# Ledger of designs, part 70: VHH binders against EKC/KEOPS complex subunit cgi121 (cgi121)

Target 1, 174 residues: EKC/KEOPS complex subunit cgi121 (cgi121), of Schizosaccharomyces pombe (q9p7j3)
Amino acid sequence: MILPLFPETQVHVFVYENVSNCAAIHEQLISQNPIYDYAFLDAATILYKKQVYSAIIRALEDRRDEQMKTKTIHSEVILSLSPKTEISSAFRQFSMTKKSKNIVVVKIDSKLTEEEEFERLDKLVEGNRVEFSDEELQKLIDFKVLKKNYKLDPSTLENPLASILSSIALRGYS
Short names: E, the ipSAE of ESMFold2; O, the ipSAE of OpenDDE; V2, 0.75 times the mean of E and O plus 0.25 times the DockQ between their complexes.

## First folded at step 9 (VHH)

Design yf29 (from yd49 with Y100W; framework vhh_7yz9_2; at its last look DockQ between E and O 0.87; V2 from the best seeds 0.73)
Fold by OpenDDE, second read of step 10:
Structure yf29 (fold): chain B 174 residues (1-174), chain A 120 residues (1-120)
Amino acid sequence: as target 1 above (174 residues)
Amino acid sequence: QWQLVESGGGLVQAGGSLRLSCTASGFTFSRYAMGWYRQTAGNEREWVALITKGGSTTYADSVKGRFTISRDNAKNTVYLQMNSLKPEDTAVYYCTARGWSKYYPTEDYWGQGTPVTVSS
């Protein structure tokens, strides 16, 4: 997948449900295993494709502008999902944990096709791949978590996309 | 205050073996993943092997089946057993501690490196 704003950067996003080895994946992540060079997100915190894309774009912009706050582009994606500036908070809010069951996996700067990347990632993730779509994400979301993460209220809950995107875009400016 | 000291490098003939050691101090060794990288002049540092705090190991394809990473937490030491060495394995080998702060990755720590030369 190519983003219009970043045509030279190939991005892939995958969604897995019923993942049985999140604990094992988490161990590799805290070890910073190069083979696990992805952003692993808890699907319970993701409602829209545009939410993920917005975070990716924000991260890429930060990198472009040499304003990254985190160590890697993938960690920056995680940070970019959060309305908070604290890195620890962002990771607590959105990063996959060893208790996660459904995950969204993001790869930045991929040199492989989507299918090739999937084959590679499929060796790491023990779960069922589902379509990266709003429909599928909606099945996996925890609205309580979503409301908490983005401080959604009844007035914004009816159409939370705008609020979410605003939170991502305006992080550090509120 | 974190410190890593590599040792065990040297000259060896192709097909030979070396065992590298890295002794850590200044942090709780058992809490962190350890790894080995290698670098040749003019090239970027290349990942070689990783061992998690839980003992799970991973290797670069170029060394898989030939190299073995292990750790002794009682000695605060990580090892790299290198067998069936090839001339292309010639490099300075660096030990690294993979920094992690409860939720997110932090800076890595590195040793001074130990040179390995494999002659034909």
Scores: ipSAE 0.820, ipTM 0.926, lowest interface PAE 0.5, mean pLDDT 95
Fold by ESMFold2-Fast, scan of step 9:
Structure yf29 (fold): chain B 174 residues (1-174), chain A 120 residues (1-120)
Amino acid sequence: as target 1 above (174 residues)
Amino acid sequence: QWQLVESGGGLVQAGGSLRLSCTASGFTFSRYAMGWYRQTAGNEREWVALITKGGSTTYADSVKGRFTISRDNAKNTVYLQMNSLKPEDTAVYYCTARGWSKYYPTEDYWGQGTPVTVSS
């Protein structure tokens, strides 16, 4: 995918369900293994493609403006999903854990083609790759987690897109 | 006072072997993943090998099959066994402890580097 305002930035997003090796992946992530330099998100926290793209755009804007709060562009994507500017909270809320079953994986600045990233990532993740689509994401979401992370009331939970996007865009403001 | 001290570098002939050591002090070594990077003049730092706190190992394609990373938690030491050395392995080798808070990546600790020269 090509993003407006960041046309030179290569972005790939992958979705895996029924992942059996999340504990092994998590060990590599906390070890900062360069092979695992991706944003690994718990799919229980992601409802829409636009949610992921909004976080990516915010992270790229912060990098452009030299305002990143985290060590890498991929960790900045994780932070950017959170409505609060608190690094530990964002990672606890959105990053995959050893107990995750379904994951969303984001790669920014790939030097590989999308097909080469598919091949590489399929070797790291023991699960079923599914389409990055709203339909597939809605099968994997946990609405209790979504409600908690974005502080949604029951009425907004039925159609939360605008509230989620607003929270990502207006992070740091009331 | 935190330190990573590398040793074992030097001059070796192509096809030879060297064993690098890196001893940590001032932090709980067993809680950290440990790695090796290398840098040649005029180039950016290149990752070489990593060992997790659980002991799993990963290598850059350029060294896979020739280098072996290992650790001894009782001695607070990580090792890099380098076999079948090539002139292109000539670099300054850096030991690193990979920084991680409970939830997110933090700054890494780095050694001062040990030079390795492989003559043809």
Scores: ipSAE 0.680, ipTM 0.875, lowest interface PAE 1.2, mean pLDDT 90
Fold by ESMFold2, look of step 11:
Structure yf29 (fold): chain B 174 residues (1-174), chain A 120 residues (1-120)
Amino acid sequence: as target 1 above (174 residues)
Amino acid sequence: QWQLVESGGGLVQAGGSLRLSCTASGFTFSRYAMGWYRQTAGNEREWVALITKGGSTTYADSVKGRFTISRDNAKNTVYLQMNSLKPEDTAVYYCTARGWSKYYPTEDYWGQGTPVTVSS
């Protein structure tokens, strides 16, 4: 998706399947190693490209408006995926864990081309890159987790995209 | 009440060495990753080195091979050994403890900085 209000903010999104070193990556994330300055999402929680882009847009809007709640723009993406305002819940639900198998990786404020950023990221992630597409994401999703994270009921399960996007857009409003 | 106190900065000629120390109190030092950043006037702080709580180290490209970060948990101290110093290494050096709650990053602890000047 095009980000017209953020013309100088370069964003890259990558998807990896069959990742064997999530535990090692996680230890670097808890140390806040700058080499690992990405948002690492568990792909089991991501069904749509628009889900990720909506969270990125929300995080960038909150940064622009000086309303960020978390330490970094990448941690703000993780919060922004959640319908709730509680930071701990958002990370528990959406962040990559030591046990994750497939991941979505977001880089915001990149100074590199997509190819250059991939070359750096590929040194960190032991897994297979796949296309960032709804087709690939639906192979990696856990629908039980998706339902729980967004509280989808029978009426919303027939078209979950609108419900999910509304949850992201309306986070923090009554 | 936490505290990080840097020491070991000063004036050194290019090619020389300095060892910076940062002594911690008021928190469980061994449970934190520790890092060094540096800052020149008019610029943002630049990352230099990180050591995880388990002892794994990483370095910025500009200092790799010349600087070594280490820690002594018994002394609650993190060190930065700086060898083959260049004028470009001139900066105020800051020690940091990387903040983490169970699930997400939190505010870091920072020292007040120790100035390093490398003359040509």
Scores: ipSAE 0.604, ipTM 0.846, lowest interface PAE 1.5, mean pLDDT 91
ESMFold2 (binder alone), look of step 11: mean pLDDT 81; pTM 0.812
OpenDDE, look of step 11: ipSAE 0.761; ipTM 0.905

Design yf30 (from yd49 with S101D; framework vhh_7yz9_2; at its last look DockQ between E and O 0.86; V2 from the best seeds 0.74)
Fold by OpenDDE, second read of step 10:
Structure yf30 (fold): chain B 174 residues (1-174), chain A 120 residues (1-120)
Amino acid sequence: as target 1 above (174 residues)
Amino acid sequence: QWQLVESGGGLVQAGGSLRLSCTASGFTFSRYAMGWYRQTAGNEREWVALITKGGSTTYADSVKGRFTISRDNAKNTVYLQMNSLKPEDTAVYYCTARGYDKYYPTEDYWGQGTPVTVSS
């Protein structure tokens, strides 16, 4: 996948449900295992493809502008999902946990095709791959968590995408 | 106050073996993943091996099957057993401790390095 704003950066996004080894993956992430160089998100916190893309774009912009707040582009994606500036809060809100069951995995700067990257990632994740679509994400979302993360209220729940994107875009400016 | 001290480097013939040690101090060793990297002049530091706090090990493809990373928490030491050494394994080897926050990885800590030279 090529993003229009960043044509030189190849991005892949995968969705897994019923993942049985999130605890093991989490251990590798905390350990900063180079083989696990992805952004692992809790799918319970993701409702839209555009939410993920917006976070990716924000992270890439931060990198471009030398304004990253985290160590890696993937951690910056996680941070970029959050309306909060605190890294710990962002990770707590959106990052895969040991207890996660469904995940969204993002790869930035991939040198592989989507299929090749999938084959590589599939060795790491013990779960079922599903389509990266709003339809599939909607099946995995926890609306309570979503509402909490983005402080959605009845007036914004009618169009949560706009609120989410605004939160991502305006992080640090509200 | 985190400190890592590598040892065990030296000159060895191709096909030979070396065992590197890294002794840690200034932090709770058992809580952190440890790793080995290597670097040659003019090149970036290359990942070699990693061992998690739980004991799970991972290796770079170039050393898989030849190198073994292990740890002794009682001694605050991580080891790298290097077998079937090749000239291309020649480098300065660095020990690293992988720092992390409750939720996310933080800064890494490094030793001063120990040189390994493999002659043909």
Scores: ipSAE 0.829, ipTM 0.929, lowest interface PAE 0.5, mean pLDDT 95
Fold by ESMFold2-Fast, scan of step 9:
Structure yf30 (fold): chain B 174 residues (1-174), chain A 120 residues (1-120)
Amino acid sequence: as target 1 above (174 residues)
Amino acid sequence: QWQLVESGGGLVQAGGSLRLSCTASGFTFSRYAMGWYRQTAGNEREWVALITKGGSTTYADSVKGRFTISRDNAKNTVYLQMNSLKPEDTAVYYCTARGYDKYYPTEDYWGQGTPVTVSS
């Protein structure tokens, strides 16, 4: 995907369902293993491709402006999914956990081709890869989690796209 | 407050072995993943090896099969056993403790580095 504000930035997004080794992946993530330098998201929190891209754009803007609040561009993507700027809350809300079953994996500024990242991730993730599409994401979302994370009321929950994108783009300071 | 103290570097002939040690103080060592990086003049630091809190190990492709990382939590020490050394392994080696708050990565702790020179 080409990002209009960052046309030179290479972005790859992968979706895995029925992942059996989330506890092992989580141990590598908290260890900051360089091989696992990706944003690993719980698919229960992601409803749209545009939701992920909006968070990526926010993270890239923060990097460009030297305003990143987290250590890496990938952790900044996780923070950027949250409507609030509290880092620990964002990770609790959106990052994969030991209990996750379906995950979304984001790679920014890869030195590898998409096919090479694909091969590498398939060795790390014990699950079934599915297409990164709104259709596939809608099979994996947990609407109770989505409602809680974005503070959606029942009327907004039926068509939440604009509300989610606004929450990400207009995330406040402090 | 915190400190990482490396030792074991020096001069060695190609094909030889060295064992690097890194002793931690001022933080709870057993809670941290530990790693080794190396750097040559004019280049960025290159990752070498990592050991998790649980003891799982990973290595850069350039050192797999030759280097072994291990830890001793009772001694607050991480080790790098370097076998079959090559001239291209010549570098300053840095010990690191991987910073992590409960939910997200933070800044790492770093040692001052220990030089390793491998002669042909």
Scores: ipSAE 0.702, ipTM 0.881, lowest interface PAE 1.1, mean pLDDT 90
Fold by ESMFold2, look of step 11:
Structure yf30 (fold): chain B 174 residues (1-174), chain A 120 residues (1-120)
Amino acid sequence: as target 1 above (174 residues)
Amino acid sequence: QWQLVESGGGLVQAGGSLRLSCTASGFTFSRYAMGWYRQTAGNEREWVALITKGGSTTYADSVKGRFTISRDNAKNTVYLQMNSLKPEDTAVYYCTARGYDKYYPTEDYWGQGTPVTVSS
């Protein structure tokens, strides 16, 4: 996928359900293994495709503007999902952990087609790929987690998209 | 003050072997994943190998089957055994300890580098 504002940047997003090796993946992530250079997100925290795209766009804007706060573009995506600027909170809330069961995986600056990138990723993840779609994401979300992460009240929880996107876009300006 | 000191570099003929060592001090070595990178003039550092805290190893495709990374936590030392060396392996080799806060990557520790030259 090409984002219109970043035409030179190839992005791929994958969703896996029933992942059995998140603990092994997590060990490689904490080791900063270059083979695992993706953003691994806990799907329990992701309700919409637009949530992920907005975080990607925010991370790319911060890279373009030399305002990144984290080491890599993929770690910046994880920070960008958060309504707050604290790096540790963003990772605690959105990143895949050793206990995660379903994940969303983002690759930025890919030089590969989606299927070629999938072939590489599939060697790393023991789980079932599903479509990156609002329908599939809504089956994997934990609404209690979503409410906590974005501080949603009952009136916004029925249709929280605008509140979530505002939190991502306005981080650091509120 | 932390320190990473590489040794074992030098001049070797193609087909030969070298063993690089990197000894750590000033931090808890056993809590870090360790890696080797290399760099030729005018290029970015290229990843070569990684060993996790638990001893799991991974390698760049260009060195698989020829290079072996290992660690000795009692000696605070990581090694890179380089066999079947080729002229394209000529580079400055850097040892690194991969920095990680509980949840996210942080700054790494780097050695000063040890030059390796593989002659034809």
Scores: ipSAE 0.576, ipTM 0.837, lowest interface PAE 1.6, mean pLDDT 90
ESMFold2 (binder alone), look of step 11: mean pLDDT 82; pTM 0.824
OpenDDE, look of step 11: ipSAE 0.824; ipTM 0.925

Design yf31 (from yd49 with S101E; framework vhh_7yz9_2; at its last look DockQ between E and O 0.87; V2 from the best seeds 0.00; counts 0 for: pae E 2.1 > 2)
Fold by ESMFold2-Fast, scan of step 9:
Structure yf31 (fold): chain B 174 residues (1-174), chain A 120 residues (1-120)
Amino acid sequence: as target 1 above (174 residues)
Amino acid sequence: QWQLVESGGGLVQAGGSLRLSCTASGFTFSRYAMGWYRQTAGNEREWVALITKGGSTTYADSVKGRFTISRDNAKNTVYLQMNSLKPEDTAVYYCTARGYEKYYPTEDYWGQGTPVTVSS
């Protein structure tokens, strides 16, 4: 992916369904294993490609402005999905857990090609690759989780895109 | 009052072996993943090896097959066994405990470093 405001930044997003080794991956993530330096998201929380892109752009803006609140750009992506600046809440809401089944994986600043990152990730993730598309994401979302994370009422839940994007873009202006 | 104290560094000939030790105090060692990094003058710290609290190990490609990381929770100590040493392994070696709260990564704890020099 090419980002207009960050044209030199390499961004790759991967989606895996039916992942059988989430507990093993989670152990590596809490150990801060450098091989696992990606944003590992629970696909139950992601409905749109634009949701992920908005969080990436916000994280890159915070890094550019020297205003990151977390340790790494990948942690900042996870924080940026949340409507609040509370780090623990964002990770609880959006990060994969040992019980996750479907995941979205984001890599920023890769020095590898998309194919090389994919080969690397295929060795770490025991699951089925699917296209990063709104259609595939809609199959993996949990609407109860989405409603809770973005505080959506019934009137917005039928078409939540604008509310989600606004929540991400306005994070920190509480 | 957290401390990580490295030992075991020194001068060794190429092809030789060294065992580094890192002893922790002031925290519950068994709850933390432990790692080794190394640094040469003018370069960023390079990751070498990691052992999780569950005992899973991973290594940088440059040391895989030559280095072994292990831990002894009863002694609050992590080890790095370095075999078949090369001049390129010359660096200051740092022990780290990987910080993590319930949901997110926090500050790492670092030792003072122990120098390793491998002569040709």
Scores: ipSAE 0.693, ipTM 0.878, lowest interface PAE 1.1, mean pLDDT 90
Fold by ESMFold2, look of step 11:
Structure yf31 (fold): chain B 174 residues (1-174), chain A 120 residues (1-120)
Amino acid sequence: as target 1 above (174 residues)
Amino acid sequence: QWQLVESGGGLVQAGGSLRLSCTASGFTFSRYAMGWYRQTAGNEREWVALITKGGSTTYADSVKGRFTISRDNAKNTVYLQMNSLKPEDTAVYYCTARGYEKYYPTEDYWGQGTPVTVSS
Protein backbone atom coordinates (compact mmCIF):
# COMPACT_ATOMS: atom_id res chain seq x y z
CA MET B 1 0.00 0.00 0.00
CA ILE B 2 0.99 3.62 -0.66
CA LEU B 3 -0.21 6.47 1.56
CA PRO B 4 -1.16 9.68 -0.33
CA LEU B 5 1.10 11.96 1.75
CA PHE B 6 4.01 9.53 1.38
CA PRO B 7 3.81 8.31 -2.22
CA GLU B 8 7.32 6.83 -2.27
CA THR B 9 6.80 4.78 0.89
CA GLN B 10 5.39 1.28 0.53
CA VAL B 11 3.66 -0.07 3.63
CA HIS B 12 2.32 -3.54 4.38
CA VAL B 13 0.24 -4.58 7.38
CA PHE B 14 -0.42 -8.20 8.36
CA VAL B 15 -2.48 -9.76 11.14
CA TYR B 16 -1.80 -13.16 12.69
CA GLU B 17 -3.91 -15.04 15.18
CA ASN B 18 -2.91 -17.96 17.40
CA VAL B 19 0.79 -17.23 17.20
CA SER B 20 2.80 -19.92 18.99
CA ASN B 21 6.31 -18.44 18.81
CA CYS B 22 6.04 -14.92 20.20
CA ALA B 23 8.80 -15.71 22.73
CA ALA B 24 11.21 -16.64 19.92
CA ILE B 25 10.26 -13.55 17.92
CA HIS B 26 10.75 -11.40 21.02
CA GLU B 27 14.29 -12.74 21.51
CA GLN B 28 15.13 -11.63 17.96
CA LEU B 29 13.53 -8.21 18.48
CA ILE B 30 15.56 -7.48 21.60
CA SER B 31 18.64 -8.52 19.63
CA GLN B 32 17.68 -6.07 16.85
CA ASN B 33 17.95 -8.79 14.22
CA PRO B 34 17.54 -7.06 10.83
CA ILE B 35 15.48 -9.99 9.49
CA TYR B 36 12.85 -9.01 12.09
CA ASP B 37 12.77 -5.33 11.10
CA TYR B 38 9.02 -4.88 11.44
CA ALA B 39 6.77 -3.32 14.03
CA PHE B 40 5.29 -6.24 15.99
CA LEU B 41 2.19 -5.05 17.83
CA ASP B 42 0.02 -6.95 20.28
CA ALA B 43 -3.34 -7.31 18.56
CA ALA B 44 -5.03 -7.11 21.96
CA THR B 45 -4.30 -3.35 21.78
CA ILE B 46 -5.58 -2.69 18.22
CA LEU B 47 -9.27 -2.25 17.45
CA TYR B 48 -9.26 -0.36 14.11
CA LYS B 49 -7.33 -0.22 10.87
CA LYS B 50 -7.38 3.58 11.25
CA GLN B 51 -5.61 3.24 14.61
CA VAL B 52 -2.66 1.56 12.87
CA TYR B 53 -2.69 3.89 9.86
CA SER B 54 -2.77 6.95 12.13
CA ALA B 55 0.30 5.69 14.00
CA ILE B 56 2.09 4.97 10.72
CA ILE B 57 1.30 8.44 9.39
CA ARG B 58 2.43 10.10 12.64
CA ALA B 59 5.71 8.14 12.56
CA LEU B 60 6.31 9.08 8.91
CA GLU B 61 5.55 12.75 9.60
CA ASP B 62 8.02 12.75 12.49
CA ARG B 63 10.66 11.13 10.27
CA ARG B 64 10.03 13.70 7.51
CA ASP B 65 10.30 16.53 10.04
CA GLU B 66 13.42 15.04 11.72
CA GLN B 67 11.55 14.68 15.01
CA MET B 68 11.76 10.91 15.53
CA LYS B 69 12.51 9.89 19.12
CA THR B 70 13.28 6.20 18.56
CA LYS B 71 15.94 4.33 16.62
CA THR B 72 13.90 3.02 13.66
CA ILE B 73 10.72 3.88 11.79
CA HIS B 74 9.18 0.65 13.13
CA SER B 75 9.94 1.51 16.75
CA GLU B 76 8.52 4.96 16.00
CA VAL B 77 5.20 3.37 14.95
CA ILE B 78 5.01 1.69 18.36
CA LEU B 79 5.64 5.02 20.11
CA SER B 80 3.07 6.72 17.87
CA LEU B 81 0.26 4.44 19.05
CA SER B 82 0.66 5.79 22.58
CA PRO B 83 -1.10 8.85 24.00
CA LYS B 84 2.00 9.29 26.20
CA THR B 85 5.47 10.64 25.38
CA GLU B 86 7.50 8.08 27.29
CA ILE B 87 9.08 5.49 24.98
CA SER B 88 9.25 2.75 27.61
CA SER B 89 5.54 2.93 28.43
CA ALA B 90 4.55 2.93 24.74
CA PHE B 91 6.49 -0.29 24.13
CA ARG B 92 5.19 -1.92 27.31
CA GLN B 93 1.61 -1.13 26.30
CA PHE B 94 1.56 -1.82 22.55
CA SER B 95 4.50 -3.99 21.52
CA MET B 96 4.19 -7.74 21.13
CA THR B 97 5.42 -9.58 24.24
CA LYS B 98 6.54 -13.14 24.90
CA LYS B 99 2.98 -13.88 26.08
CA SER B 100 1.12 -12.38 23.11
CA LYS B 101 -1.22 -14.64 21.16
CA ASN B 102 -2.30 -12.42 18.27
CA ILE B 103 -0.21 -9.79 16.51
CA VAL B 104 -0.34 -6.98 13.98
CA VAL B 105 2.84 -6.64 11.93
CA VAL B 106 3.79 -3.46 10.07
CA LYS B 107 6.48 -3.11 7.40
CA ILE B 108 7.39 0.40 6.27
CA ASP B 109 9.75 1.17 3.36
CA SER B 110 9.13 -2.26 1.86
CA LYS B 111 10.83 -2.95 -1.47
CA LEU B 112 8.61 -6.02 -1.94
CA THR B 113 5.06 -6.70 -3.05
CA GLU B 114 2.58 -7.65 -0.36
CA GLU B 115 2.83 -11.32 -1.40
CA GLU B 116 6.65 -11.29 -1.32
CA GLU B 117 6.71 -9.57 2.07
CA PHE B 118 4.16 -12.08 3.38
CA GLU B 119 6.34 -14.97 2.25
CA ARG B 120 9.28 -13.58 4.25
CA LEU B 121 7.16 -12.82 7.29
CA ASP B 122 5.47 -16.22 7.20
CA LYS B 123 8.87 -17.88 7.68
CA LEU B 124 9.21 -15.94 10.95
CA VAL B 125 5.70 -16.19 12.45
CA GLU B 126 4.09 -19.46 13.49
CA GLY B 127 0.43 -18.53 13.38
CA ASN B 128 -2.61 -18.07 11.13
CA ARG B 129 -2.77 -15.01 8.91
CA VAL B 130 -6.14 -13.24 8.90
CA GLU B 131 -7.34 -10.21 6.98
CA PHE B 132 -6.26 -6.76 8.19
CA SER B 133 -9.81 -5.52 8.74
CA ASP B 134 -11.89 -3.97 11.48
CA GLU B 135 -13.93 -7.18 11.58
CA GLU B 136 -10.91 -9.38 12.34
CA LEU B 137 -9.30 -6.84 14.69
CA GLN B 138 -12.51 -6.66 16.73
CA LYS B 139 -12.26 -10.42 17.37
CA LEU B 140 -8.71 -10.04 18.75
CA ILE B 141 -8.99 -6.87 20.87
CA ASP B 142 -8.98 -6.89 24.65
CA PHE B 143 -11.32 -4.04 25.61
CA LYS B 144 -9.94 -3.89 29.17
CA VAL B 145 -6.48 -3.27 27.72
CA LEU B 146 -7.82 -0.74 25.21
CA LYS B 147 -9.60 1.17 28.00
CA LYS B 148 -6.44 1.32 30.11
CA ASN B 149 -4.13 2.29 27.24
CA TYR B 150 -6.29 5.20 26.09
CA LYS B 151 -7.99 6.03 29.41
CA LEU B 152 -11.45 5.51 27.96
CA ASP B 153 -14.49 5.95 30.17
CA PRO B 154 -17.77 4.01 29.74
CA SER B 155 -19.32 6.65 27.47
CA THR B 156 -16.40 6.58 25.02
CA LEU B 157 -16.33 2.77 24.87
CA GLU B 158 -19.44 2.88 22.68
CA ASN B 159 -17.62 5.14 20.16
CA PRO B 160 -13.95 4.81 20.97
CA LEU B 161 -12.49 5.61 17.53
CA ALA B 162 -12.54 9.39 17.82
CA SER B 163 -11.00 9.29 21.31
CA ILE B 164 -8.25 6.93 20.17
CA LEU B 165 -7.42 8.90 17.03
CA SER B 166 -7.31 12.20 18.92
CA SER B 167 -4.94 10.66 21.47
CA ILE B 168 -2.59 9.60 18.67
CA ALA B 169 -2.84 12.93 16.84
CA LEU B 170 -2.36 15.12 19.95
CA ARG B 171 0.53 13.22 21.49
CA GLY B 172 3.66 15.26 22.02
CA TYR B 173 6.92 13.56 22.98
CA SER B 174 10.54 14.45 23.72
CA GLN A 1 34.47 3.31 29.25
CA TRP A 2 33.31 0.66 26.84
CA GLN A 3 35.47 -0.71 24.01
CA LEU A 4 35.07 -3.06 21.03
CA VAL A 5 38.30 -4.01 19.23
CA GLU A 6 38.24 -5.99 15.99
CA SER A 7 41.17 -7.99 14.72
CA GLY A 8 42.00 -10.71 12.21
CA GLY A 9 41.46 -8.77 8.99
CA GLY A 10 43.91 -8.73 6.11
CA LEU A 11 44.59 -9.84 2.56
CA VAL A 12 43.48 -13.28 1.42
CA GLN A 13 43.09 -15.10 -1.90
CA ALA A 14 39.61 -15.87 -3.25
CA GLY A 15 38.46 -19.21 -1.89
CA GLY A 16 40.45 -18.68 1.30
CA SER A 17 39.41 -18.16 4.90
CA LEU A 18 39.77 -15.56 7.65
CA ARG A 19 38.65 -15.49 11.26
CA LEU A 20 37.70 -12.11 12.66
CA SER A 21 37.62 -11.47 16.41
CA CYS A 22 36.04 -8.66 18.41
CA THR A 23 36.95 -8.29 22.08
CA ALA A 24 34.70 -6.27 24.37
CA SER A 25 35.43 -4.44 27.61
CA GLY A 26 33.69 -1.88 29.82
CA PHE A 27 30.23 -3.46 29.67
CA THR A 28 28.56 -6.78 30.52
CA PHE A 29 29.22 -8.66 27.28
CA SER A 30 26.90 -11.59 28.02
CA ARG A 31 23.87 -9.26 28.21
CA TYR A 32 24.25 -8.14 24.58
CA ALA A 33 23.43 -9.55 21.21
CA MET A 34 26.48 -9.12 18.97
CA GLY A 35 26.68 -8.53 15.26
CA TRP A 36 28.95 -7.98 12.29
CA TYR A 37 28.43 -5.38 9.58
CA ARG A 38 30.60 -4.50 6.60
CA GLN A 39 31.08 -1.42 4.49
CA THR A 40 32.59 -0.65 1.09
CA ALA A 41 33.64 2.85 0.10
CA GLY A 42 30.71 5.06 -0.77
CA ASN A 43 28.05 2.69 0.55
CA GLU A 44 26.05 2.27 3.74
CA ARG A 45 27.00 -0.41 6.24
CA GLU A 46 25.55 -3.80 5.34
CA TRP A 47 24.48 -6.35 7.93
CA VAL A 48 26.38 -9.66 7.84
CA ALA A 49 25.58 -11.75 10.91
CA LEU A 50 24.02 -11.63 14.38
CA ILE A 51 24.27 -13.80 17.48
CA THR A 52 21.76 -13.31 20.29
CA LYS A 53 22.77 -13.34 23.95
CA GLY A 54 21.25 -16.85 24.05
CA GLY A 55 23.44 -18.03 21.16
CA SER A 56 20.95 -18.08 18.28
CA THR A 57 22.63 -17.10 14.97
CA THR A 58 21.34 -15.40 11.84
CA TYR A 59 23.03 -14.44 8.57
CA ALA A 60 22.54 -12.22 5.57
CA ASP A 61 21.65 -14.24 2.45
CA SER A 62 24.90 -13.25 0.74
CA VAL A 63 27.03 -15.05 3.37
CA LYS A 64 24.85 -18.01 4.43
CA GLY A 65 26.75 -21.28 4.37
CA ARG A 66 30.14 -19.51 4.14
CA PHE A 67 30.31 -17.44 7.33
CA THR A 68 29.80 -18.53 10.94
CA ILE A 69 29.32 -16.20 13.92
CA SER A 70 30.11 -17.45 17.41
CA ARG A 71 30.78 -16.03 20.86
CA ASP A 72 32.84 -16.85 23.93
CA ASN A 73 31.35 -15.07 26.94
CA ALA A 74 34.30 -16.07 29.15
CA LYS A 75 36.64 -14.12 26.84
CA ASN A 76 34.16 -11.33 26.02
CA THR A 77 34.76 -12.09 22.37
CA VAL A 78 32.62 -12.55 19.27
CA TYR A 79 34.03 -14.23 16.16
CA LEU A 80 33.27 -14.30 12.45
CA GLN A 81 34.68 -17.32 10.62
CA MET A 82 34.69 -16.43 6.93
CA ASN A 83 35.19 -19.33 4.51
CA SER A 84 35.08 -19.56 0.70
CA LEU A 85 35.81 -15.86 0.45
CA LYS A 86 34.95 -13.98 -2.73
CA PRO A 87 36.21 -10.63 -4.03
CA GLU A 88 32.79 -9.11 -3.26
CA ASP A 89 33.42 -9.83 0.44
CA THR A 90 36.09 -7.10 0.39
CA ALA A 91 35.06 -4.49 2.95
CA VAL A 92 35.78 -3.00 6.34
CA TYR A 93 34.13 -5.28 8.91
CA TYR A 94 32.60 -3.76 12.04
CA CYS A 95 31.62 -5.43 15.27
CA THR A 96 28.57 -4.15 17.12
CA ALA A 97 26.83 -4.76 20.44
CA ARG A 98 23.10 -4.18 20.04
CA GLY A 99 21.77 -1.67 22.57
CA TYR A 100 18.45 -2.56 24.17
CA GLU A 101 16.77 -1.37 27.35
CA LYS A 102 14.09 -3.54 28.95
CA TYR A 103 11.39 -2.60 26.43
CA TYR A 104 13.01 -0.88 23.41
CA PRO A 105 16.16 -0.55 21.27
CA THR A 106 18.73 2.06 22.23
CA GLU A 107 22.17 3.20 21.05
CA ASP A 108 24.55 0.48 19.89
CA TYR A 109 28.26 0.06 20.56
CA TRP A 110 30.51 -0.08 17.47
CA GLY A 111 34.09 -1.08 16.89
CA GLN A 112 36.50 0.87 14.68
CA GLY A 113 36.52 -1.79 11.96
CA THR A 114 39.04 -4.24 10.50
CA PRO A 115 39.74 -4.22 6.75
CA VAL A 116 39.41 -7.40 4.69
CA THR A 117 40.64 -7.63 1.11
CA VAL A 118 39.88 -10.67 -1.03
CA SER A 119 42.00 -10.90 -4.18
CA SER A 120 41.56 -13.18 -7.12
Scores: ipSAE 0.499, ipTM 0.808, lowest interface PAE 2.1, mean pLDDT 90
Fold by OpenDDE, look of step 11:
Structure yf31 (fold): chain B 174 residues (1-174), chain A 120 residues (1-120)
Amino acid sequence: as target 1 above (174 residues)
Amino acid sequence: QWQLVESGGGLVQAGGSLRLSCTASGFTFSRYAMGWYRQTAGNEREWVALITKGGSTTYADSVKGRFTISRDNAKNTVYLQMNSLKPEDTAVYYCTARGYEKYYPTEDYWGQGTPVTVSS
């Protein structure tokens, strides 16, 4: 997929459910294994496609403006999901953990087609690929976690997308 | 305070073997993944191999089947056994320790490097 504002950057997003080897993947991530050069997100924290895209765009803007706060573009995506400026908080809130069951995987700067990228990723993830859609994400979300991460209240829960996108966009501006 | 010291580099004929060692100090060795990179003049540093704290190994395609990374936590040492060496393997080889905090990766630590020259 190509984003309109970043035509030279190809992005792929994959969703897996019932992943059995998150602990193994996590070990590779903390090892900074180059083969695992993705953003691995806990699907329990993601409600909308636009939430993911908003974070990706924010990360790409940060890179463009040489204002990245984290080490890699993928870590910047994780940070960009958070309303908080602390990197550790962002990772704690949104990154895949050893106990995760469902995950969203983001690849930035891909040189492969979506199918080719999937074939590579399929060797790393032991789970079932599902469609990257709001419908599928809604099946995997933990609303308790979502409410906590974005401090949603009864008023903002009527339109959680707006609140989430505002949090992402305005991080560091409060 | 973190220190990595590589050794074992040298001149070898094509088809030969070398064993590189990297001794670590200043941190709890067993808690961190270790890796090897290599670099030639004018080029970027290239990843060669990685071993996690749990002992899982991964290799670049260019060295897979020829190189073996291993670690001895009792000696705070990581090794790179290089077999079937090719002239294209000529480079300065660097040992790295992968820094990590509770939730996210931090800076990498590097040795000074050991040169490997493979003659045709």
Scores: ipSAE 0.809, ipTM 0.919, lowest interface PAE 0.5, mean pLDDT 95
OpenDDE, second read of step 10: ipSAE 0.780; ipTM 0.908
ESMFold2 (binder alone), look of step 11: mean pLDDT 81; pTM 0.812

